# VH-VL binders against Nucleoside-triphosphatase THEP1: the designs that were tried, part 16

Target 1, 177 residues: Nucleoside-triphosphatase THEP1, of Natranaerobius thermophilus (b2a6v4)
Amino acid sequence: MTESNILLTGKPGIGKTTVIKRTVELLSCSSTGFYTREIKRGDPRVGFEIISLQTGERLPLAHTDFTTAEDRVGKYGVKAENLLGFLKEINEAMTSNKPQCLVIDEIGKMEFFTPGFHETVDKAFQSSYPLLATIMKKSHKFCDYLKNRGDTDVIEVTENNRDDLPEKLAKRIEEQL
Below, E stands for the ipSAE of ESMFold2; O stands for the ipSAE of OpenDDE; V2 stands for 0.75 times the mean of E and O plus 0.25 times the DockQ between their complexes.

## First folded at step 7 (VH-VL; framework fv_cixutumumab)

Design e4 (from x27 with heavy chain D104E Y105G; at its last look DockQ between E and O 0.84; V2 from the best seeds 0.00; counts 0 for: pae E 2.3 > 2)
Fold by ESMFold2, look of step 7:
Structure e4 (fold): chain C 177 residues (1-177), chain A 121 residues (1-121), chain B 108 residues (1-108)
Amino acid sequence: as target 1 above (177 residues)
Amino acid sequence: EVQLVQSGAEVKKPGSSVKVSCKASGGTFSNYAISWVRQAPGQGLEWMGGIIPILGIANYAQKFQGRVTITADKSTSTAYMELSSLRSEDTAVYYCARVKYSWEGYYMDVWGKGTTVTVSS
Amino acid sequence: SSELTQDPAVSVALGQTVRITCQGDSLRNYYATWYQQKPGQAPILVIYGKNNRPSGIPDRFSGSSSGNTASLTITGAQAEDEADYYCNSRDSSGNHVVFGGGTKLTVL
């Protein structure tokens, strides 16, 4: 009945990751998972990195320098193994029995190359832990299923609401715990 | 090019166990996921379980829970499937397959040739 | 249900078009993957996702899905297409992998 899963969607660059980070900063409970940040070389974006909420570890997930990578999204090669340790942290958190918010930024094309990502996302959505995630807009059977779950609230981040969302979401998440 | 080489045919007695190996060549083994799929004579394909070697995470089909152990050895690029308490119904060809993932799901893009396990007295 | 159902056999005249179907409730939430298997051989991947064809698979093979049904279509069927075809996906929990029972395709 409760909407323990919060999915943020919206245009690229609208600030979904910023909403995630600011929400997490307002939480008094632990948060477990990762968020995504672009990598720039001067002006041009050359890749994306993932950052652990627990350890602060940063690893590139996708980069134009990964020219021999078999897995690719557009000009970016994907180094899917770099997400594996982050998935381990999320799976371990789900067995810990401590109050916490799970964070997955982003449920998107690059992340789906990683073995165990789909299973980890499924388990997180089925769990009773609050989940704060971002999700790609593209139509996709699994992503559409997640968006249509009765326990999931899909929120489009816009220029008009992005500054107000962190406090609202943090209060909501704290009330679930 | 990735290839999976499986161990040879086995003849086993009821009540014993069998351990089938699956050695990967090509690619980076620590990035593989490996599934095990069996096929009894005249029957369809049946997923038994799989492993993500770098995470050490194995999962099993409910039917085989408690009888199957799937492991991996990164130093030899080899996955193993061990099936215990064998009975005649376990006579089958056992395949290993590399699992790839993408935004449109998962798929087994490279298969071993199979290992025939015969359970008879 | 979480099971995948296929017709056990279908036939097609040489050069004609055939559809092999796979049905299951989990296909509403997960894409199907299709494998071809000839006697005495390991399966090979022919279609994954919406309609992705791996390198080396002829363009006469295509996939589609809607609702709880996935389909493998072979246009201009050739003698070499005679084989067993298996659909494969996740079960309703998302935690396990399931295969359909297989469809034997006969090219007449």
Scores: ipSAE 0.507, ipTM 0.814, lowest interface PAE 2.3, mean pLDDT 89
Fold by OpenDDE, look of step 7:
Structure e4 (fold): chain C 177 residues (1-177), chain A 121 residues (1-121), chain B 108 residues (1-108)
Amino acid sequence: as target 1 above (177 residues)
Amino acid sequence: EVQLVQSGAEVKKPGSSVKVSCKASGGTFSNYAISWVRQAPGQGLEWMGGIIPILGIANYAQKFQGRVTITADKSTSTAYMELSSLRSEDTAVYYCARVKYSWEGYYMDVWGKGTTVTVSS
Amino acid sequence: SSELTQDPAVSVALGQTVRITCQGDSLRNYYATWYQQKPGQAPILVIYGKNNRPSGIPDRFSGSSSGNTASLTITGAQAEDEADYYCNSRDSSGNHVVFGGGTKLTVL
């Protein structure tokens, strides 16, 4: 049995999101979910924004300018509420009964401040839809649980494989549709 | 400071329904969930279900599936728990609690004072 | 759904250390949250995550986990710590929330 869930891990900046984006571009079906992009002000990274694969909507999730934010990750204030709409999209998609690939980039610390994120992630893994997600490399109870699921393939993205992964992943996902 | 203000005590007949309210004072539901937990006399805490008001998504414990309805009014920052087909075993204190989320999971950091529901003939 | 189990009662002498343990399969996947409840009162959050204490909770309270267990430890028990303690977590599916049966802590 081929794993229905694909988790990409790797060091920061290795190109996990790029692999996700390129894979999605190769798919014949629609993709539902979001990917994360760094926000830069000149050279330094000042935050992260999330982008909807369905609508292209962009919202900041974390930023150094969010100084009054209750939730924080390092120097970044987190606006967890900005992820809610994206989670709604994923949850609605899971009940749509249309062929699609679910995409979650990233299963990371910032995202877990949002109500429903854990639930959405669990549902996505348990769903019949192909799931392509990125996950932080650092050890964490829930993340380790996801990585160790019998229905999940964990792939370490490296300089050696990142260019070839999109085609391989697209093929695997297509076979699940 | 956020407080959860619950509706008053209820006395109900078997077979009837009860609807308990939980209003957030001093805050909103914008980044939280609300859980409902009950406790029968001399018994432990029992999770009934929860809702993410801003999304309108509710989930329920299997034990109460089909008999409990949890809703929320974002405009009034009020959550509701309605339990139907009441029986004597439903006699309990019903709590609402604010659920916050973090990298290390969720936690209920603010609790209502509880609503006593008595079901008797 | 999965369940969490606790010893129904434990005792500790004043100033001593006590550990209350919660066990369940879901704890392999999710962290436990601990609540303190005194008679006639609503539960109070005391520990969540790996070992996070909310404001106002004394530092004598700490949390730990191992395998399918989670533990609440009170180092230097005080008289006011006498209460019921409940562990809480998601179930194995992650779709529901479950409580342990509670542990009545008596301070001697």
Scores: ipSAE 0.723, ipTM 0.895, lowest interface PAE 0.7, mean pLDDT 94
ESMFold2 (binder alone), look of step 7: mean pLDDT 89; pTM 0.930

Design e5 (from x27 with light chain V97Y; at its last look DockQ between E and O 0.70; V2 from the best seeds 0.00; counts 0 for: pae E 3.1 > 2)
Fold by ESMFold2, look of step 7:
Structure e5 (fold): chain C 177 residues (1-177), chain A 121 residues (1-121), chain B 108 residues (1-108)
Amino acid sequence: as target 1 above (177 residues)
Amino acid sequence: EVQLVQSGAEVKKPGSSVKVSCKASGGTFSNYAISWVRQAPGQGLEWMGGIIPILGIANYAQKFQGRVTITADKSTSTAYMELSSLRSEDTAVYYCARVKYSWDYYYMDVWGKGTTVTVSS
Amino acid sequence: SSELTQDPAVSVALGQTVRITCQGDSLRNYYATWYQQKPGQAPILVIYGKNNRPSGIPDRFSGSSSGNTASLTITGAQAEDEADYYCNSRDSSGNHYVFGGGTKLTVL
């Protein structure tokens, strides 16, 4: 019985991505996947970009300037095609023999527009690789299924635990490899 | 608006193969996937498989594994379904459908008009 | 035989409410998607996800799910609603998609 899947949840801006990045910095193994950053124009947030952990490649996922995009979340147009290459990296990693941690920040509304995202997440959760991911709080049948899996530990990030989590998570992940 | 234009009707002999094309217009081919669904006369809908072109990943229903090949050509925005070792039971209308993704689910929102394949002796 | 089970036929009086059901173990973990098909035509999308209607689908169509069952509800059925209705979802393995056998709706 293994809890190889770690899901971080918590309110926006609490530091979930920071916990991801600090955890990855402490790992001795490779990390494959992506994390998100906000894009600001001065003070206002105008979008989100995705960054590959393996290559450092950056692409915008959502932006207020994407006014003709069919896929939208609130004021942001979504360029779902920009995530496809990152999904390819994750799928290829799952067929390797090398020890590694899979990272998905975030399992959320914007990412679900991308063809193959649902399938890639499902495969990652079923794999034997450690998975470190963030997940949206909104009710969604597939997300609720992921949170309720017996091999999955859902951790709410709070101001009280966020500084301690990276060391604890890195230790757990390395013990699984 | 996206439209899916399928190749014309075909009459085939048992044991041969058929290759049906599905050309997309009005959108980027890399923004969605293509599924293939067939319907025999008087029967229900049957999912055969699909492809996500940029990932190069095709997926097939177990019933058709080994007989169906689904491919895509990004340069022409065209998907293909090839069914081999045809039998009279393969007589059907073959649809392609655009698969869109949402935070809620996968759905087929645009359908081709169908390609009638008749397998007769 | 499909992993998603639908009643083969249902009738409703004009203006009344009808519910078409789809049952299967996979529906505990995956949403059902609903398609309408009229004779000689390709299917059209009616409901997806929790309860989303694509552009052009009347408000009288709604979807719901609970446990292993998904439902399509038509409130105030109209003559043009007479059609075959199919549910679609992932199969028991989670790797493939499957249609229910279809429900023929007759509006009386």
Scores: ipSAE 0.385, ipTM 0.750, lowest interface PAE 3.1, mean pLDDT 88
Fold by OpenDDE, look of step 7:
Structure e5 (fold): chain C 177 residues (1-177), chain A 121 residues (1-121), chain B 108 residues (1-108)
Amino acid sequence: as target 1 above (177 residues)
Amino acid sequence: EVQLVQSGAEVKKPGSSVKVSCKASGGTFSNYAISWVRQAPGQGLEWMGGIIPILGIANYAQKFQGRVTITADKSTSTAYMELSSLRSEDTAVYYCARVKYSWDYYYMDVWGKGTTVTVSS
Amino acid sequence: SSELTQDPAVSVALGQTVRITCQGDSLRNYYATWYQQKPGQAPILVIYGKNNRPSGIPDRFSGSSSGNTASLTITGAQAEDEADYYCNSRDSSGNHYVFGGGTKLTVL
C-alpha cells in the first residue's frame, strides 16, 4: 500500500519547514496550504506567523504581544481567527479538482484553537490529493491517530536526512499526481 | 457574558418546515462553531449538525443530511437551523450551542435554552 | 459511523463515588466531553479534555480516559448530582459529533 500522506516530524528547529518549502519548490504542480515561520524580535523568538503558499499572505498566529488573547500556548497569545482564511483556502482547493499538493505546516497546538482545523486536516488526509504536512512530535490523541494511519508515512527529520528529503519527497508526490 | 438566545416555540404540521434561530448576545462568532442538538421527549441528546460561521462551512449528521440546513449571519451573529419535511418524530427541543476549541479538545460551553418544536396534525 | 455507548442508569449512595463510562472507537482519537442535564434544563458542561472543569463545576467531578473509553467520576456524590449525564465526542471521521445515549444517575 502506497502512502498518500506524508507527515514530517522532528525536534523543534530541525528544519521541517525548510524541507516543506524546498519540496514545494521542486513540484511541478501548485501547492495549496500554509507554512509557519518564526517571528523574531532581534534574537529571541516572539511569535509565529503563517504564510499562504498560494497568495503569499502572512498573518501572525501566535505572539507574545497578544496579551489579551484568550487562547494561549506558553508565553504566546494565539489569534485562532487568523488561521480561518488559510483553512478556507485549503477547503476550496480540495473541491477545485486541480492537480495540487496540499501542505499543512504545522499540525500543532496553536492551530487546534481554530474551528475547522481538525475537519480540514481530516479532509486533507482523506482526499485524493497528495498531502505534505508537519506534525508535532509530542503525544496527542488526534496527532497520534494521524501518525498511525495506514495511508500515512511518518518521517523523522534529522540532520542526516533533511538535505536529501526534498528531492525524495517531491518525487513521491509527483508520482501521486 | 455570552448568551445564546433562541427563537420561540413552534407548532408545525407534518410536511412543513421550521427554522429556528440562535443569536449570540454579548459576543460574536469570531472563532467559534455553532452546533445544533435536539432532544425528543424522554430521549437523549442528538447532534444534528454545526456551522463555522466565519467560514460558512456546515456539517450535518448523516441522519439529517438533505433535510436540514444550517446557516449563519455573521453580521447579526445569528445561526439558523431549518428542518424540512417535518414529521411527528421531529417533535423535540432544539438547542444551539457554542463550540469552543482548544489544542487538544473541544467543548460546548454555552447553550441556548432550547426551542420546542411540536409537529402534529 | 461512530457511536458512543453508556449505561442507561446507575445509582450511587450519598457521599460515595460513582464512575460513568462511555465507550466508542472514536474515543481512541478524541477526548470525550461530558454534559450534565437536569429535567427541563439545557445541558451543562462539566468535564472536557483530559480532565478540565469549567468554572462553577465542583472539584468532585473528574474525567479520565483509557483506550476506547472515557469516564466521568463523581467523588462524594451529592443529592444535586442526580441528573442525566451525556458523553460527547467527534466521530471517527472527525467531521461530526456524536453523543452517548446518556446515563441517568440516581443518588440514594
Scores: ipSAE 0.375, ipTM 0.799, lowest interface PAE 1.4, mean pLDDT 92
ESMFold2 (binder alone), look of step 7: mean pLDDT 90; pTM 0.935

Design e6 (from x27 with heavy chain I57T Y105S; at its last look DockQ between E and O 0.81; V2 from the best seeds 0.00; counts 0 for: pae E 3.4 > 2)
Fold by ESMFold2, look of step 7:
Structure e6 (fold): chain C 177 residues (1-177), chain A 121 residues (1-121), chain B 108 residues (1-108)
Amino acid sequence: as target 1 above (177 residues)
Amino acid sequence: EVQLVQSGAEVKKPGSSVKVSCKASGGTFSNYAISWVRQAPGQGLEWMGGIIPILGTANYAQKFQGRVTITADKSTSTAYMELSSLRSEDTAVYYCARVKYSWDSYYMDVWGKGTTVTVSS
Amino acid sequence: SSELTQDPAVSVALGQTVRITCQGDSLRNYYATWYQQKPGQAPILVIYGKNNRPSGIPDRFSGSSSGNTASLTITGAQAEDEADYYCNSRDSSGNHVVFGGGTKLTVL
């Protein structure tokens, strides 16, 4: 079977999000999903925001200033509700019957607090749509399952390959559509 | 704290339907996920389905597909489970439960007290 | 298979350690969650994730998993631990929830 699911791994700051954005720019089909950026206050990272590929909407997902948040990862409070609209976009895309690439950056701790995230990711991996995602390195049964799926290609982004990956990935994705 | 209050006991005839309600108190209802679990007398727990209102989708166990409908009303913070074409084996206690997610699990942290549904001729 | 299997009954002497097991292929890919149910009551959550214990659950309860097996361990079992215990996880598809058949724990 064709490996329709592409999981990017690599060191923080190596350019995984840049590879995703460049790949999406090369596609002629629609891309639905989100990517994640750090929020910095000067030098220290103070949070993370999520950005819709379809609409450009930005919402903070986690921040040190979210002191009233019930859900936390280390020093960051998590506003899991802010991801719900992005999950709705992905679920709607999977029912649309239009050629699309699904994008999830990142499959990680903070996102798992969101109701329906696990189910949305699992459905996306099982779907016939191309999927381009990043995934956390931490040991986690579901993440390990995703990395070991027969229809999934796990690619480590390195300084040596990051500039060449977008064109290669875009070609693979276009050929699936 | 969050509490789930379920509607009262029902006695039904075979072939009819029942609609059980589950009203949530506390938190933002649109961010809740609700599961329905039943337990026949002297038997184990059986998952029927659930709903995540903001995503607009319900998910059903295969056994109940076609007979169960799960809905939610955000304005009243209430979830509903309707089971149609009732049979005697549908006699059970029906629980609703709030579903929570963490980075490593899916779990039902708050349960209603249950609604007894008796199906008899 | 997505089914979860548990031994139907286990006994433990007061103060001793007991392990309740849950087996299923889906447990290779998904964490198990454990619920306690006493007669006439709704279930309560006792362990979730790898080994997370909700507030109010005694520290004698712990969870573990390896391969296709998850375990709930009670060290220093007390009379009030006598109950039915259910494991719960996702099925192989990840989209549906399944419960084990339950284990009746008797504290002697």
Scores: ipSAE 0.375, ipTM 0.757, lowest interface PAE 3.4, mean pLDDT 88
Fold by OpenDDE, look of step 7:
Structure e6 (fold): chain C 177 residues (1-177), chain A 121 residues (1-121), chain B 108 residues (1-108)
Amino acid sequence: as target 1 above (177 residues)
Amino acid sequence: EVQLVQSGAEVKKPGSSVKVSCKASGGTFSNYAISWVRQAPGQGLEWMGGIIPILGTANYAQKFQGRVTITADKSTSTAYMELSSLRSEDTAVYYCARVKYSWDSYYMDVWGKGTTVTVSS
Amino acid sequence: SSELTQDPAVSVALGQTVRITCQGDSLRNYYATWYQQKPGQAPILVIYGKNNRPSGIPDRFSGSSSGNTASLTITGAQAEDEADYYCNSRDSSGNHVVFGGGTKLTVL
């Protein structure tokens, strides 16, 4: 049995999101979910924004300017409410009964502050839809659980494989549709 | 300071329904979930269900599925729990609680004072 | 859904250390949350996550986890710590929330 869930892990900046984006571009079906992009002010990274694959909507998830944010990850204030709409999109898509690939980039600390994120992730893993997601590399109880699921393939993205992964992943996902 | 203000005590007949309200004072539901937990006399805590008001979706414990309805009014920052087909075993204190999410967990950090629901003939 | 189990009662002498343990399959996947409840009162959050204490909770309270277990430890029990303690977590599916049966802590 081929794993229906694909988790990409790797060191920061290795190109996980790029692999996700390129894979999505190769798919014949629609992709539902979001990917994360760094926000830079000149050279330094000042935050992260999430982008909807369906609508292209962009919202900041974490930023150094969010100084009053209750939730924080390092130097970044987290605006967890900005992820809610994206979770809604994923949840609605899972009940649409259309061929699609679910995309979650990333399953990480910043996202965990959002109500419903854990639930949405669990549902996505349990769904019949192909799931392509990135996941934090560091140990985390929930993340470790996901990585150890029998229906999940964990792939470490490296300089050696990142260029070839999109085509391979697209092929695998297509076979699940 | 955020507080959860619950509706008053209820006395109900078997077979009837009860609807308990939980209003957030001093805050909003914008980034939280609301859980309903009950406790029968001398018994432990029992999770009934929860809702993420901003999403409007609720989930329920299997035991209460079909008999409980949890809703939320974002405009009034009020959550509701309606339990139908009441039985004597439903006699309990019903709590609402705010659920916060963290990078490593979720937790109920603010609780209402509880609403006593008595079901008797 | 999965369940969480606790010993119904434990005792500890004043100033001593006590550990209350919660066990369940879901604890392999999720951290436990711990609540303290005294008679006639609503539960109070005491520990959540890996080992997080809310403001106002004494540092004698700590949390730990191992395998399918989670533990609440009170190091240097005080008289006011006498209460019921409940563990809480998501079930194995992640779609529901479950409580342990509670542990009555008596301080001797």
Scores: ipSAE 0.627, ipTM 0.871, lowest interface PAE 0.9, mean pLDDT 93
ESMFold2 (binder alone), look of step 7: mean pLDDT 89; pTM 0.928

Design e7 (from x27 with heavy chain S30K, light chain R28E; at its last look DockQ between E and O 0.50; V2 from the best seeds 0.53)
Fold by ESMFold2, look of step 7:
Structure e7 (fold): chain C 177 residues (1-177), chain A 121 residues (1-121), chain B 108 residues (1-108)
Amino acid sequence: as target 1 above (177 residues)
Amino acid sequence: EVQLVQSGAEVKKPGSSVKVSCKASGGTFKNYAISWVRQAPGQGLEWMGGIIPILGIANYAQKFQGRVTITADKSTSTAYMELSSLRSEDTAVYYCARVKYSWDYYYMDVWGKGTTVTVSS
Amino acid sequence: SSELTQDPAVSVALGQTVRITCQGDSLENYYATWYQQKPGQAPILVIYGKNNRPSGIPDRFSGSSSGNTASLTITGAQAEDEADYYCNSRDSSGNHVVFGGGTKLTVL
């Protein structure tokens, strides 16, 4: 396969972030970008945080406690500014000429509120760097364009394939480097 | 409420340069993206480029690549557009605009009043 | 550039419906955003994304798209709708912002 961009889709809770993390753990090259993790208060999910693959630094992206936030997705207020530093890392990586895999988990509603996110994603997809990302299923013209790009492989994560995907994806990513 | 205040009108000779300022108020400047759009007399809108101050990355329309420089000073919440090697065809109103992002797209939601630049000798 | 094409002028009778169109290959992949401009004034946003109307824009304004064509529709046009209308999106490379040439709307 010659597609440099890998997009994971699937039902909420199917394990897309787990596939991302396991794939990255198997890579011999470095990874730049972020993944998301839910924030729980007891059993109920109350928010989402973003975690840098480079530094392990984490910041909340969305939370039910952000009651005065202008940007919202359902019950969650969004602090879009918290993603800016992570976008800076990705943009710097794309100019570094160092072999690496770019990681964006998730291309979704919350992230699109962040200045520069749309542009950073567009540049990442056009770059020659391997890209491993998750993407929302919601109807969205730009997301549909990304899914339909000739250099992009869209893979639905299911219970049947999620355990086997990390090894396959890591092998494919390393063949590009 | 965000407002963009631009510098005053300029009269320039061919071959010189102009630097237009755009000062933002009413929000955190680094959370904005700023675009520059010009309009020659009787003509349409023409995008020149933009900047996202926190990322420090400027992007330029191909037509202006090499002649335009867009910068930002976060301490004064001010963006700048400098256009060099001016010609009479560069006579226009130069607008700055804030780019706001939503979940499905982004758009220029707040515009400055414009800065008239006249290039003549 | 001229990668987005608009008719230079359109007329509508007061109270009637008008569509202003914008065509370009990039519109298959990127939304069009619409701006209104009256003489001597800066542009004002009227429609963005799929069909989002900012606060203060009357509900008679709506947007749509199909294939490489985006449309701004004004139902029940009023005298104050007389203005220039610009569509805005990405160029064919996807890397830069572009505007259409503008459409002068005359309300008769």
Scores: ipSAE 0.588, ipTM 0.838, lowest interface PAE 1.9, mean pLDDT 89
Fold by OpenDDE, look of step 7:
Order: C-alpha cells, then sequence, then structure tokens
Structure e7 (fold): chain C 177 residues (1-177), chain A 121 residues (1-121), chain B 108 residues (1-108)
C-alpha cells in the first residue's frame, strides 16, 4: 500500500519547490495550497513570499524589512497573518469533495507562527486527498512527528533525483485520485 | 491598545442557556485565536475551548463537548461562547482571551475582564 | 486524560527565591505558560515558551523546563508577587488546553 502523503525534505536551495511546481504541472487534477518563493533584492535573499496555486495570489511571509514584526526567524520578520488566507483556501478545499492534490510548501518555522497552521497540516495529512509537501530538514518536534507517520513517504531531494522526481511523484499522486 | 470587552453579568435558571460575547476593541482577531476560560468561585482556571475566527475552527474541552458552542463574527471582531443546559455548577466568571500559539506553545496575552454567570433556581 | 499538577500553596520570604513547579506528561512535548492572578482580577500572562516574558513583566520572573516538569522562578520575591499562579499547556494530544490547579504564593 502506497503512502498517501509525500513529504519532501532536503538542504536549502536543493530545489524542493521546483519539484513541487513541476509535479503540480503534470497533474490532471487541480492543486490546492501554496508554494514559497524567495524574494531577492539583487543577489541576496531578503525574504520569502507565498503563492496560491489556485489564484496566483502572492504575499510576503517573511522579510528583512519587517523590522517591527513580533515574530522572527533569523534576520527575517514574519508576517504570520499573510498565511491565514492560504490556510483558509486549503481548509475549504478539503470540504469540496472534488479530486485534487493538496500542496504545502513549506512546513517550517516561519509558518508555525500562524494560528491554525499545524491544525491545517494535520487535517491535510489525515485527509483522503493526496498531499505533497515540503518540510524543513532540521529536527523539530512537529516536523519529526510528521516525518515518522506511517502513512507518509519522506523523500530526500538531491541533485541526483530532483530532475526525475516530478514525473514519479505525479504518477503516484494520480494513482491516488 | 487591544482590549477584550465582554458582555455583562448574567443570571440564569437551570436548564437555560447563556451566550457571552467578547469584542476586540482597538484591534482585530485576524492573527489570533480566542479562548474561553471559566473560574468558579474559589476554584482554579478551567479551559473551555477556543476558536480561530478567520478559519472558523473551534475546539472544545472534553468536559464541555456538546454543551458549549464557540463562534466568531469576523465583521464585528466579536467572539461568542454559548453554554446550554446550565447547572448550578456552571456559576462562574467566564473569561475570553486572545491566544497566540504554535506547535509547542500556547499563551493568552490579553484577557477580558470576565463575565459573571450565576445559575440559580 | 492529560493533566497538570501544582502544589496548592507555597511561601517565600521577601527578597528570596521561590520556584513553582508544574508537572504533567504533556510538558514533555509542550512548553508551559504561566499566569498570575490576584483576587478579583483576570489572570496576567507572566511567562511563555522556553523563557519569554511579555512586556511589563519584571525580569525576576523566569521559566524553565525539565522532563515532564516546568517551573516558574521568582528571583527576589516582592510583596506584590503574592498571588495565585497557574501553569497551562496543551494536553498530551495537543488538541486541548489544560490548566494546573494553581499555586497560592504567600510572601512572608
Amino acid sequence: as target 1 above (177 residues)
Amino acid sequence: EVQLVQSGAEVKKPGSSVKVSCKASGGTFKNYAISWVRQAPGQGLEWMGGIIPILGIANYAQKFQGRVTITADKSTSTAYMELSSLRSEDTAVYYCARVKYSWDYYYMDVWGKGTTVTVSS
Amino acid sequence: SSELTQDPAVSVALGQTVRITCQGDSLENYYATWYQQKPGQAPILVIYGKNNRPSGIPDRFSGSSSGNTASLTITGAQAEDEADYYCNSRDSSGNHVVFGGGTKLTVL
């Protein structure tokens, strides 16, 4: 029996998000959720924005310019409220009863500040919908819990497999629809 | 400064219901959850449940499951707690509180002044 | 069901250090939150997370954890610290929130 949840991990910059995006493009069904994109000011990374797969809406989640932000991860201030709308989309989609793939990129420290995030993640993992998500590589109690789920396949994205993963993942997800 | 303004004291008969409101003044519930906590006279704090207003997700303590309903009106930044089938043991001060939490922490940083609910025949 | 336990009462001499401890299985996974409550008032958040103090809380308040226990420490107790202190956390399932029974702190 194939795991219904696919969790991608790997070192920063390895291309996890790219794998997610390419996989989603190969799916015959709609995808609900979001992916994260780096915000650059020239060469340096200055933040992260989240993009809705449904609407294309993009909002900054974390940024070095968010100097007054209460929540912080390293040099980045986190605007946790910007994730709420995306969580709402996921929660609503889970009650739609239509074939779809749930996408969460990323399960990480920045997202943990948003009320309802871990609840939404748990629901997604427990749902009947295929789930494709990325997760921080570093150890964390919540992340470790998710990685150790019996219904979850954890895949380390590397330079050797990242090019072939989208097609493989798409096939697996399609089989779950 | 954000304040939580609760509705006034209630006197109820056994078997009736009470609905307490909690309105955010000077702010919104947008990035927070709302929790309801009660305290019977001379007793400790008891968590009843909470809600994430923007998501409409509510959870309840097992003790109150089926008897308490927590709702929120985002347009008015008001949360509600309705407790049915009231008993004398439900006589208490009921607090609403603004909640911030993640996986491994949960804290209530802004509290209402409390609403006294008295249940007596 | 998951619960948090506290000593019902503790005393501390003025200027001395006191530790209020909370115990429960859920504390192995979740941080305890501490609240101070004085008669006729709503609780006030004093410590949350690993050891975070909200604005306005004196630095004599600190939090710590070990195993299935969490502790609130007041270093240099003052008269105004006399109050009830409650610990709070997620329960073992993580789906609910629980309070300790409270500890009445008397400053002598």
Scores: ipSAE 0.483, ipTM 0.832, lowest interface PAE 1.3, mean pLDDT 94
ESMFold2 (binder alone), look of step 7: mean pLDDT 89; pTM 0.928

